# Miniprotein binders against Mucin-6 (MUC6): the designs that were tried, part 30

Target 1, 185 residues: Mucin-6 (MUC6), of Homo sapiens (Human) (q6w4x9r395to579)
Amino acid sequence: GHCSLEGGSFVTTFDARPYRFHGTCTYILLQSPQLPEDGALMAVYDKSGVSHSETSLVAVVYLSRQDKIVISQDEVVTNNGEAKWLPYKTRNITVFRQTSTHLQMATSFGLELVVQLRPIFQAYVTVGPQFRGQTRGLCGNFNGDTTDDFTTSMGIAEGTASLFVDSWRAGNCPAALERETDPCS

## First folded at step 7 (miniprotein)

Design zc49 (from yc6 with K7E K44L)
Fold by ESMFold2-Fast, scan of step 7:
Structure zc49 (fold): chain B 185 residues (1-185), chain A 112 residues (1-112)
Amino acid sequence: as target 1 above (185 residues)
Amino acid sequence: DIREEVEKLLEEARKLIEEAKKAGDLEAVRLLFEAVWTLIEALLTGDPEKISEALLKVSEALIEAAEKLGDPEAVEKLLEAQELLRKALEENNPELIKEAIKLIKEAAELLG
């Protein structure tokens, strides 16, 4: 299946459901029992200077018990906080320059990530058939049914993207729900 | 064991979010989402210390929900769980984490 993060703020799930994203935090894109050592793929969003979007993708992170691989819009690749020169290889993961504008992270466990560095930072996630019905996160559940693509981290199917997106956020950055609880007067 | 128990607790949080919404406590809803993400991050690292920290945040959100729903027994169990988690961190005793999880699950069951 294919999931894409494009145009600074647009996401298309593994079941091909498109939606727009306005968060400024780190979010889980993909979590699955098929990923070794509790692996997860995450996306970092920050404020954008582009008028068609208030937020944009600034980094993609693969996190597991052993590795924290970060690919940033600054064209820097790190693992566990240390900068790496490409090609970078671990036991199951290889990060390399696919073209002058694209980096690829290939794995032995059926996950592939392609990152477009310029002119606009974008990401493309590909997973093998073993992931069907076995994924959760912003990329959806990959079960062939778009009506439950907005399944939150607690297993609730939402009709809108806002609660879905917020349920998959990480860290202590501002949540979209904080606006709803703000007493104006 | 601990990872499986945390997964079950995430499922119980589903009911608590719905109860908080019905009670009109949007801050409790926000805190529960925060707690859920912290639990997911803790599961990704497999670190008992991070799991304990995540459970403390979950118990804080659940106490507010229990207070709004008017269940003093649930509040009492959650306060006991927080004390066990703090002791687990201070004494490096992972068995106290399991006992705290049991109390949090009992409180969640009372609330939904």
Scores: ipSAE 0.000, ipTM 0.126, lowest interface PAE 18.3, mean pLDDT 68

Design zc5 (from yc6 with L62F)
Fold by ESMFold2-Fast, scan of step 7:
Structure zc5 (fold): chain B 185 residues (1-185), chain A 112 residues (1-112)
Amino acid sequence: as target 1 above (185 residues)
Amino acid sequence: DIREEVKKLLEEARKLIEEAKKAGDLEAVRLLFEAVWTLIEALKTGDPEKISEALLKVSEAFIEAAEKLGDPEAVEKLLEAQELLRKALEENNPELIKEAIKLIKEAAELLG
């Protein structure tokens, strides 16, 4: 399955449910029992635009019991706080420059992340078939049914994106959202 | 009633998640979210074995919080709960699951 974070604040879930949000925080993007060592992807959003009325992806974090990898437009930082030169390789993860504008994080456990650095920071998450029905977070539950893609961190299916997104906040951030938008409604 | 005790435990986990967020501890938040979700999924099955396995995950996440807060009494209760859960799985004994839940709740109350 494929999940995308594009155009600053647009998300398309693994079940192809598009939505938009206006929060600024670190959010759980993907958790799954299929990820080793309690691994998770997180997405960091901050304000953008001339009026600061929009939100934009600024970093993606992979965090497990063994590894912390932070990918931003400027650098890749690991759990010891050091900026790393690419390619960066651990036992199960390799981060490398795919093109002059794109980085890739390849794994041995069925997760792939491609990050566009320029002109706008964007992320693309690919998971293997073993993840079907086994995911949670902003990318949805990958169960083939878009009607429950807004399942919150407490297992409640919401009809709108704002409460869903807020429930996946991992940072100490204000929860207030100016607007709730849904590109399909 | 295991289902009602698990619901109470989920409320304690929710409080710990909020405290971990306030502390800026992304690792603790990650582990707590995983534990909560595992427990919610196990509860939907009604399977005592899956519930026991989920409670082991909850106790692991709570131990991380307890060690960081320096609360050895909470750690001791969680380790005892883990022993009861492993024994419950081996002996297929649901009464041990209830006792483990009580210990995990007591540990959570010490932490929150």
Scores: ipSAE 0.332, ipTM 0.685, lowest interface PAE 3.6, mean pLDDT 80
ESMFold2 (binder alone), alone request of step 7: mean pLDDT 78; pTM 0.736

Design zc50 (from yc6 with K7Y)
Fold by ESMFold2-Fast, scan of step 7:
Structure zc50 (fold): chain B 185 residues (1-185), chain A 112 residues (1-112)
Amino acid sequence: as target 1 above (185 residues)
Amino acid sequence: DIREEVYKLLEEARKLIEEAKKAGDLEAVRLLFEAVWTLIEALKTGDPEKISEALLKVSEALIEAAEKLGDPEAVEKLLEAQELLRKALEENNPELIKEAIKLIKEAAELLG
């Protein structure tokens, strides 16, 4: 299955459900029992460039018990806080430059990540068939049914992308609603 | 009843996720999300064995958080809960599951 993070704020789930959001935070992109060492992919969104009202993907993180691999829009790759020269190889993960504008993270466990660095920072996630029906996060549940692609972190299928996305926040970030309902202002 | 106690624990786990977010602890947040999801799936089955396995995962996530926060009392309670859950699975004894849930809740309250 294929999930894409494109154009700064567009996401297409593993079941091909497209949506857009405007939140800025670190979000759970993909969790699955198929990922070793309790691994998870996370996506970092922030306001970038001249437009301070627009959300954009700025980094992708793979976090497990052993690794914290960060690939950022400034073309820096780190693991556990240390900058790495490419190609970078661990026991189960290899990060390398696929083209002048693309990095790839290949794994032994059926997960592949391709990151476009230029002209726009974008990410493409590919998972093997063993992940079918066993994923959760911004990329959806990969069950072949798009009607439940907005399943929140608490297992509830929502009708709106904003509630779905908010439920997958992993960072210390205020929700949009909390910013709008200031009783003292 | 085991299911009712698990629903109460799930509520405590949700609070801990919010506290882990405030702390900027992405590792704890990752583990807690995994544990909560595993527990939700187990509850749908109604199978005490699957619920016990999910509770082991919850206790594992909480141990990670407790160790990072430097709370040895919470770690001790969670290790005891894991032992009770393994024994419950081995002996098919639901009373040990209830005792384990109590310890996990106490550890969660210490961490919250």
Scores: ipSAE 0.424, ipTM 0.732, lowest interface PAE 2.6, mean pLDDT 80

Design zc51 (from yc6 with F33Y)
Fold by ESMFold2-Fast, scan of step 7:
Structure zc51 (fold): chain B 185 residues (1-185), chain A 112 residues (1-112)
Amino acid sequence: as target 1 above (185 residues)
Amino acid sequence: DIREEVKKLLEEARKLIEEAKKAGDLEAVRLLYEAVWTLIEALKTGDPEKISEALLKVSEALIEAAEKLGDPEAVEKLLEAQELLRKALEENNPELIKEAIKLIKEAAELLG
C-alpha cells in the first residue's frame, strides 16, 4: 500500500482516499503491530510560507523504543538528537540519499519512506501486504474500504477529516490567539 | 462486564494522552496510542485472551510513564495488575481480568 503527503497539506491514504487538513502539530502518520519495538511514523506540520492560514510538512519522524529518527526539510537527519552522516544504518533501518533531491528510509520490516526535499518537502510511505488491515493514523486503516479511512484514535469513523486529524495529534499544539495582530507595512 | 470496565479505562487513557501531549512527551503519546488501539481492537473480538494481552501492553505503557513521573504507587498497582492478567490467562478466569482493569484504572487516575 501507498500513502502520500504532498503539496504542503494534502494526504492520500493507503486506501486511496484524498483529503486536506489544516493543523500545526506533530501527528501520528502510521502505527501498526507490524512495526518493531512499538514503532510509529509521525509527521510534523507548521505554518506555510504561502499563506499563514495553510500548513505544510516540515519533518518526518520514526520513533520506536530504540530510535528517534528525524528527517527535516532543512536536509538534516538525526537519531536520538544527534546529526548523522548518510548513509546511516541501524540494525533494521538504513537512511540514504536516493537522488540529489530525495532521501529514502529503507527497513527490514516492510516499511519504506521516500522524502522529497526540493522543491517542496513531501513524503511517500510504502508498506508491504502484511500491513493490510493493521495500520492506523493519518494514512488510514488499509482495509480496502475508503468509507472508514477517517477512523479516529479512539476507533470511531468520522465523516470529516478535521476530527480525524485532530484525534491523531501527538505533540503539544498551542491554541490560536483570540485576536490577530494587525499587519505591518 | 469486562467491556464496560474497558470503556472506563479507555477514557482514563485518553486523559493521559492529553496530559502527555501538553508535556511534549512524544514517546509517551506514541506508547499510549499504541496501547489504546490494541485494546480497542481486542475489545471488538470479545476474546478474553486478546483483551488480557492488550491490557498487559497498556500496563507496560503506564509503567513507563509512572517511572518517568516518579510514582511508585502507580508502578506497584500496575505490577499487581500484570500478575493478575498472567493468572487470568493461565486459569481461564475472567474475574481476574476485571480486578486487573480496576488496578490499571487506579494507576491511570494517579498519573492523570
Scores: ipSAE 0.016, ipTM 0.504, lowest interface PAE 7.6, mean pLDDT 79

Design zc52 (from yc6 with F33W W37L)
Fold by ESMFold2-Fast, scan of step 7:
Structure zc52 (fold): chain B 185 residues (1-185), chain A 112 residues (1-112)
Amino acid sequence: as target 1 above (185 residues)
Amino acid sequence: DIREEVKKLLEEARKLIEEAKKAGDLEAVRLLWEAVLTLIEALKTGDPEKISEALLKVSEALIEAAEKLGDPEAVEKLLEAQELLRKALEENNPELIKEAIKLIKEAAELLG
């Protein structure tokens, strides 16, 4: 299955449900028991560099008990806070430059991430069939049914993207709604 | 200024959403969140009719929460607010919208 984060604010789930949101937080993109060492893929959104009113994807993070791999729009790759030269290898993960504008993170456990650096920072997540029905987060549950793709972190299927997205915040940051209540700043 | 009164109400509604999350009342969170998003969208238009319709949805969500918490004073204030909002829509009277917002805010403060 394929999940995409495109155009700064668009997400298409593994079951092909498209939605859009604006936020300034780290969000859980993918959690699964198929990921080793309590692994999770996360997406960082912040104010757009082109506009002070819009938000966009600025980094993708893979976090496990051993690793915190961050790939940022500035073309910097870090692990556990330290910058790494590419290709960068761990026991089960390799990060390398696929093209002049694309980085790839390949894993031994059925997860692949491709990041487009230019002209717009975008991410593409591919998971193997073993993940079917065993994913949760912004990329949906990968069960072949789009009607429950907005399943919150509490396990409730919502009809709206806003509460779904807010339920997958990974940091102590304000809800998207709280930011929207100040239209002048 | 209707816009300023709505902003104050949104702050109270935001606090109620966090309290509902803390209490594990996920249905209350959903209803309040949907109502508040509708209100924010209406506020962006500046259209009193759209703001009134959104405020009716907010009051509906708060009535459900007030009934679950067993707060008859909050329920009574919200029912009065709904009556004022329906009159505001029929009479095109923005002063009634301000009075309704005041009652909704007072009910939200009782619930928070």
Scores: ipSAE 0.000, ipTM 0.092, lowest interface PAE 21.4, mean pLDDT 72

Design zc6 (from yc6 with S52A S59A)
Fold by ESMFold2-Fast, scan of step 7:
Structure zc6 (fold): chain B 185 residues (1-185), chain A 112 residues (1-112)
Amino acid sequence: as target 1 above (185 residues)
Amino acid sequence: DIREEVKKLLEEARKLIEEAKKAGDLEAVRLLFEAVWTLIEALKTGDPEKIAEALLKVAEALIEAAEKLGDPEAVEKLLEAQELLRKALEENNPELIKEAIKLIKEAAELLG
């Protein structure tokens, strides 16, 4: 299955349901029992990425008990807080430059991530068939039914994207006062 | 009624997730989301064994949070809950699952 984060704030789920959201936090993009070491793929959004103060993707994070791999729009790749030169390889994960504008994170456990760095920061997630019906997060549940793609972190199917997205917030949310003073606003 | 006790625990877990979000603890949030989802899935099956396995994952996530906050009383309760859950799985004893849920709730209240 394929999930995409495009144009700053557009998402297409594994079941091909498109939606748009506005948020400035770190969100759970994908969790699954198929990810080793309690792994999760997360997306970081911020308002300063576009001229109209709309939300845009600024980083993608793969977090497990062993690794915290961050790929950011400034083309820096870190693991556990340390900058890494590409190609970067661990036991199960390889991060490398696929093209002059794209990075790829390949894994041994059926997850692939392609990040477009330029002209617009975007992410494309591919998962193998073993993930079918076993995913949760912003990319949906991968069960072949788009009507329940907005399943919240508490297992409730919503009709609209806003409550769905808010339920998958993982943190790094600016306080209301900080957002009022945001220079990008 | 294990189902009702689990629902009460899920509400305490929601409060802890919000506190972890405020603290910026992405690792705790990740583990808590995974534990909560596993528990919700287990609850849908009605299988006490799967519920006990999910509760072990909840206790594990809470131990990591309790250790970071420096709360040894919460850690002790969660370790005791893990032993009760392992015993429940060995003996097929649902009463031990209820006792473990009580300890996990008490630990969550200390951390909240």
Scores: ipSAE 0.006, ipTM 0.424, lowest interface PAE 9.7, mean pLDDT 78
ESMFold2 (binder alone), alone request of step 7: mean pLDDT 81; pTM 0.790

Design zc7 (from yc6 with K21R)
Fold by ESMFold2-Fast, scan of step 7:
Structure zc7 (fold): chain B 185 residues (1-185), chain A 112 residues (1-112)
Amino acid sequence: as target 1 above (185 residues)
Amino acid sequence: DIREEVKKLLEEARKLIEEARKAGDLEAVRLLFEAVWTLIEALKTGDPEKISEALLKVSEALIEAAEKLGDPEAVEKLLEAQELLRKALEENNPELIKEAIKLIKEAAELLG
């Protein structure tokens, strides 16, 4: 399955449900029993530098009992607070420069992350078929049914993206706000 | 009724998640979300063994939070709950699960 975090705050879930929100927080992007050592992928959003009406992805975090890998829009990669030169390899995770504008985090457990650094910071999450029906977070539940993709952190299906996103907050942040579907081009 | 006691524990878990968010503790938030979802999935099965395993994950997350807050009483209750849950799994004894839930709820109230 494939989940995308593109331009500003647009998200497409593993079941291909698109949505948009306004939020400034660290959110749980992906949790699954398939991730070792209680692993979780998190997305950090903040206000866009040139527009206060928009929010954008500023960092992606992979957090487990062994690792806290942070990939930021400043092109800095850290693990457990220490800056790392690329390629960086642990037992099960390798972070490397895929192209001049893209970094990749490859794992041995069926998770891949590609981060576009320029011209805009965005992320692409790929998971193997073993994750089907076993994911939680902003990327949805990967069960083939888009009607329950807004399942909150407490297991309740919501009708709005803002309530869904807000339930996955990992920090002390303001509540997420609903965004219009698409503005006039 | 084990299912009703677990539902009450989920209400306390909502408060603990909010306290972890306020503390800015990403490790605690991660573990609490994992534990809550394990409990929700276990409730769907109605299986006491799966519920017991889920409660072990909840107690693990709460121990980490309690240690960071410096609350040794909460840690002690959670370690006792974990021992009861392991015995429940070994002996196939649902009454030990109820006793463990009581200890986890008491620890949660101390933390939140």
Scores: ipSAE 0.441, ipTM 0.738, lowest interface PAE 2.5, mean pLDDT 80

Design zc9 (from yc6 with K22R)
Fold by ESMFold2-Fast, scan of step 7:
Structure zc9 (fold): chain B 185 residues (1-185), chain A 112 residues (1-112)
Amino acid sequence: as target 1 above (185 residues)
Amino acid sequence: DIREEVKKLLEEARKLIEEAKRAGDLEAVRLLFEAVWTLIEALKTGDPEKISEALLKVSEALIEAAEKLGDPEAVEKLLEAQELLRKALEENNPELIKEAIKLIKEAAELLG
């Protein structure tokens, strides 16, 4: 399955449902029983300095009991707060420069993350077939049905992206709904 | 019986997620989201093993949050709640889950 975070604030879920949002926060991108040690992918969104109210991806975080790997738009990779030279290897995770503009985080547990650094910061998440029907977060539930891709952190299927996205906030941030209603995803 | 008490625990866990967010504790937030999802799956399937797993994950996430915030009284209440939850699962006793929820609520009040 493939999930993409592109064009600043556009997301396409594992079941190929596209949506956009305007919130600025750290969000749960992917959680699954298939991730070891209660692992989670998180996406950090902030405002673009030159745009009026547009949000953009600024970092991707993999957080587990052992690791806090942060890949940021300024091309810094840290684990547990310490900057790492690439290639960086742990027992189950390798972070390396795939091309001059792309970093890759490869894992032994069926998760792959590719980050485009330039010209615009973007992320691409690939999961193996063992993740089917076992994912939650902004990338959706990977069950082959797009109608329930907006399943909130409380297990409720919503009709709008704004309630769905807001339910996956992991940071101390204002709710997107209070600044902008989102009938347009 | 236990299903109704688990629903109450889910509501308390939701409140603690908001507290963990306010504290900036991404580790606690991650564990609490995992615990909430495990509780939701347990409620859907009615599987006692999943209910057991969910209750232990909730207590673990709460202890992590309390320790990070440096509140030893909250930690002590959550450790007592964890022991009550283990005992409730061994004895299939929903009354002990009610007692654990009371302690979790008291800990949440200490944490803010």
Scores: ipSAE 0.473, ipTM 0.757, lowest interface PAE 2.3, mean pLDDT 79

Design ze0 (from xe49 with H16E L56E)
Fold by ESMFold2-Fast, scan of step 7:
Structure ze0 (fold): chain B 185 residues (1-185), chain A 98 residues (1-98)
Amino acid sequence: as target 1 above (185 residues)
Amino acid sequence: GSAEEIRKLVEDAKKELEEARRLFEEAKRLAEEGNLEEAERLLTESILELLEAIFELREAARLAGDERLTEELERLAEELLKLIIEVERLYVEIEREE
């Protein structure tokens, strides 16, 4: 299965359902019991420099009990807060420069991440067949049915993307469009 | 109805493709004149227009109740993806020159 985060605001789920959203938070992109040591992929969105979107992807994070790998739009790769030179290898994960504009994170457990750094910061997630029906988060449930791809963190299937996306926030982040977010500005 | 929704999505995609082509041609001209920074900006805008068009074509394909129409719309989206690759190639070439 393939999931993509493109053009600042577009997401295509593992079941190939496209949607868009605008938000300024860290979101759970992928959780699965197939990921070792309570692993999860997360996507960080912030107010945009991208002309077609209010907000855009600014970093992708792989978090487990052992690692916190952050790949940012500024081409900085850190693990557990420390900057790493590429190629960077751990027991189960290798991060390397695939092309002049792309980084790849390859794993031993069936997850692959490709990050486009330029001209637009974008992410592509590939998972093996062992993940089928065992994923949750912004990339959907990977069950071959697009009608329930908007299943919230509470297990409710929504008809719209906004409630679905909000349910997968990893932090308490007010909506970017709320007028009262900064009443003193 | 869904037929009207499909028509709107396809029309929007066509406008975005036309704008993407215009931006791509303008970027080539600017690169030839040595205005590399502005050329890179327009190439990025061209790619964003193409991504909008692809999104709309994929939405239209999902609303289509006819297999032939769905296949045609998906094929068009694949052609736009190939165009993105070409725009990105020029972006990389210009970046290398800087």
Scores: ipSAE 0.459, ipTM 0.773, lowest interface PAE 2.6, mean pLDDT 84
ESMFold2 (binder alone), alone request of step 7: mean pLDDT 77; pTM 0.716

Design ze1 (from ze0 with L51F)
Fold by ESMFold2-Fast, scan of step 7:
Formats: sequence, C-alpha cells, structure tokens
Structure ze1 (fold): chain B 185 residues (1-185), chain A 98 residues (1-98)
Amino acid sequence: as target 1 above (185 residues)
Amino acid sequence: GSAEEIRKLVEDAKKELEEARRLFEEAKRLAEEGNLEEAERLLTESILELFEAIFELREAARLAGDERLTEELERLAEELLKLIIEVERLYVEIEREE
C-alpha cells in the first residue's frame, strides 16, 4: 500500500481516497501492531507560506520506544534531538539521500518513507502486505474499501474528513476554532 | 449529482494545468535572463497548481464509472505527469547553477 502527503495539504490514503485538510498540529499518519517498539509515523503541519494552502507539511516523525527520527522541511534529520549526518543507520532503520531533492527512510519491518525536500516538502509512505487491514491514522485502514477510510481514533467511520483528521491529532493540540485572540500579545 | 461533480473537478484540473503551464513558461524566461530566485518561486507555484489538479483528478476517478470519462481522466493524468517531470527537472537545473 501507498499513502501520499502532497502539495502542502493533500493526503491520499492506502486505499486511494484523496482528501484535503487544514490544521496546525502533529497528526498520527500510521499506527499498526506491525510496527516494532510501539512505533508510529506522524506528520507535523504548520501555517503555510505558499499561496495555495493555509497550512502545509513541515516535518515527518517516526517515533518508537528507541527512536524519535524527525525529517524537517529545513532538510535537517535528527534522532532523539541530535542532528545526524547521512547516511544514518540504526539497527532496523537507514536514512539516506536518494536524490538531490529526496531522502529515504528504509526499514527492516516493511515500512518505507520517501520525503521530497524541494521544491515542496512532501512525503510518500509505502507499507508491505503484512500491514493490510492493520493500519490506523491519516493514511487510512488499508482494507481495500475507500468508504471507511475516514475511520476515527475511536473506530467510527465518518463521511467527511474534518472529524476524521481531528480524531488523529496527537495529545491536547488546540482546535483551530479555539485559537486564542489576544490583540496585545 | 456525481456527473456534475466529476465535470467540475475535471474543469478545475484543466484550469490548474493551464495556469501551471503559464507559470512554467514564465519561469523558463526568468531563468534564461539569470533571475534564478524568481524562476524557482514560479516553478514552486507551478508544481502547487499541478498537485491541486492531481487531487481533483484523483477525486474524479474515485467518483467516475463512465468509460468515456475514464479516457479523458487518463489523458489529463498523462499531461499532468509530463509537466511535473519538466518543472522539477528545470528546478534541479537551476539549483545546480546556484
């Protein structure tokens, strides 16, 4: 299966359902029991400087009990807060420059991430067949049915992207409608 | 219903493709004149237009069941892909010159 985060604000799920959202938070892209050490892929969105979108992808994070690998639009790769020179290898993960504009994170557990750095920061997630029907998050459930791709963190299938996306926010990230209005700060 | 929605998505994708082509042509002119920074900005705008078109096309494909409309979607997808490759190629060329 293949999931993509493109054009700043567009997502296409593993079952090929496209959607758009606007948000300034960290979101769960992919959770699965197939990921070792409680691993998860996350996407960080922030206010966009581009004309086509209010918000855009600014970083992708792979988080597990051992590692917090961050690949940012500034072309910096960190693990557990420390900047790393490429190629960077751990026991199960290798991060390397695939082309002048692309980084790749290859793993031993059937997950591959390709990040386009320029001209626009984008991410492409590939998972092996062992992940079929065993994924959760913004990339969908990978069950071959697009009608339930908006399955929330509570297991409810929604007809619209808004409630689906909001359910996958990490922690207590504030909702956009609850933005603080402070003319003095 | 769905046929009207699909038609609108395809129309929007075609407009975005046309705008992307205009931006690409302007970027080529700026690059030839040595205005590399502005050329890169327009190439970035061009690629953003192209990904909006791709989104519209993917949604149209999800909704479509008409054989004739599928032919049009495939032709449009081919044109979008060709232009993406050309835009990114010029972007990389400009980056190497800097």
Scores: ipSAE 0.566, ipTM 0.810, lowest interface PAE 1.8, mean pLDDT 83

Design ze10 (from ze0 with I54L)
Fold by ESMFold2-Fast, scan of step 7:
Structure ze10 (fold): chain B 185 residues (1-185), chain A 98 residues (1-98)
Amino acid sequence: as target 1 above (185 residues)
Amino acid sequence: GSAEEIRKLVEDAKKELEEARRLFEEAKRLAEEGNLEEAERLLTESILELLEALFELREAARLAGDERLTEELERLAEELLKLIIEVERLYVEIEREE
């Protein structure tokens, strides 16, 4: 299945349900028992200068018990807060420059991510057939039925995107490791 | 009803496609004149128009159940995708020149 994050805030789910939203947070794109070490793919959205949306994708995060890989629109790749030069390899994940404008994260567990850096920061998620019916998050449930693609984190199928998107907010909204925090004292 | 919603989505997508073509043609002229910065800006704007149109077509496809309308949507989507590729190709060529 294919899920895409395009333009300012356009998403097409694994079951081909298109929607748009407005949000300035980190959102869970994909959770699945098929991802090792409690893995999850996340998307960071922030305020945008893009003419067709108030908000836009600024980073994609793969988080597991072992790794926090962040791919940012400024073309920086970090793992656990440390900048990495490409190609970057772990036991199960390789991040490399596929073209002058695209990065790819290839995995051994059936997940592939392609990030377009320019002219617009965008992400394309591909999952193998083992993920069918076993995905949760903004990319939908991958069960072949678009009518329940807006299934919230509580398991409720919604008819519209608003409550669905808000239910998939991550707790570190909108801050991520690559965003500077002001000193408190 | 849904038929009216689909028609409006398709019409809006066609307008965005024409706007994207105009922006693309303007960007080509600017690039030929050596104004690479403005050309890149218009190419980015052209792609944003095309992505808006693509979203509208995908929504129309989701709502549609008529085979004839689906064939029209597929042809229009193919045209949008081809233009996206052309716009991105020129963007990369300009970026290499910089």
Scores: ipSAE 0.511, ipTM 0.793, lowest interface PAE 2.1, mean pLDDT 83

Design ze11 (from ze0 with E88L)
Fold by ESMFold2-Fast, scan of step 7:
Structure ze11 (fold): chain B 185 residues (1-185), chain A 98 residues (1-98)
Amino acid sequence: as target 1 above (185 residues)
Amino acid sequence: GSAEEIRKLVEDAKKELEEARRLFEEAKRLAEEGNLEEAERLLTESILELLEAIFELREAARLAGDERLTEELERLAEELLKLIIEVLRLYVEIEREE
């Protein structure tokens, strides 16, 4: 399955349901028992520079018991707060520059992330067949049925994106990551 | 009903496609004149317009109760994805020159 975060505010779930995103927070993209060490993939959204309060993706985070890997729109990759030179390899995860405009995070557990850095910061999530019916978060439940892709963190299927998105908030708003990386403004 | 929503989504997608084409042509002209920074900005705007058009076509396809219409709308979205690749190719070429 494929899930995409494109154009700053567009999400397409693993079951190919498109929706717009308007929040400015950290959100859970993907939780699954298939991810080791309580792993989760998260997305950080902030206000775009346009007058209509558009939101844009500013960072993608892979968080587990052992790792907090952050890939930001500024082309900085950190793990547990420490900047890493690419290629960066752990036991199960490798982050490398795939092209001049793209980074890839490859894993041994069936998750792959491709991040487009330029011209627009975008993310593409690929999961193997073992994840079918075993995912939760903004990328949907990967069960082959788009009618329940807006399943909230409480397990309720919503007909609209707004309650679904709000239920998957994982942090404070505005995004704590930007204040943490630039405390001097 | 859904037919009215589909028409609106398709019409909005057409407007965004025309704006994307306008931005792409202007970016080509600016790149030819050596104004690379502004060309890159317009190419980025062109890609954003195309992504918005693709989103609207996919939403229209989701609402369509006719398999032929769904197929046609998905085909149109794929054509816009190809156009994004063309816009991105020029963006990368300009980036290399800067």
Scores: ipSAE 0.107, ipTM 0.584, lowest interface PAE 6.5, mean pLDDT 80

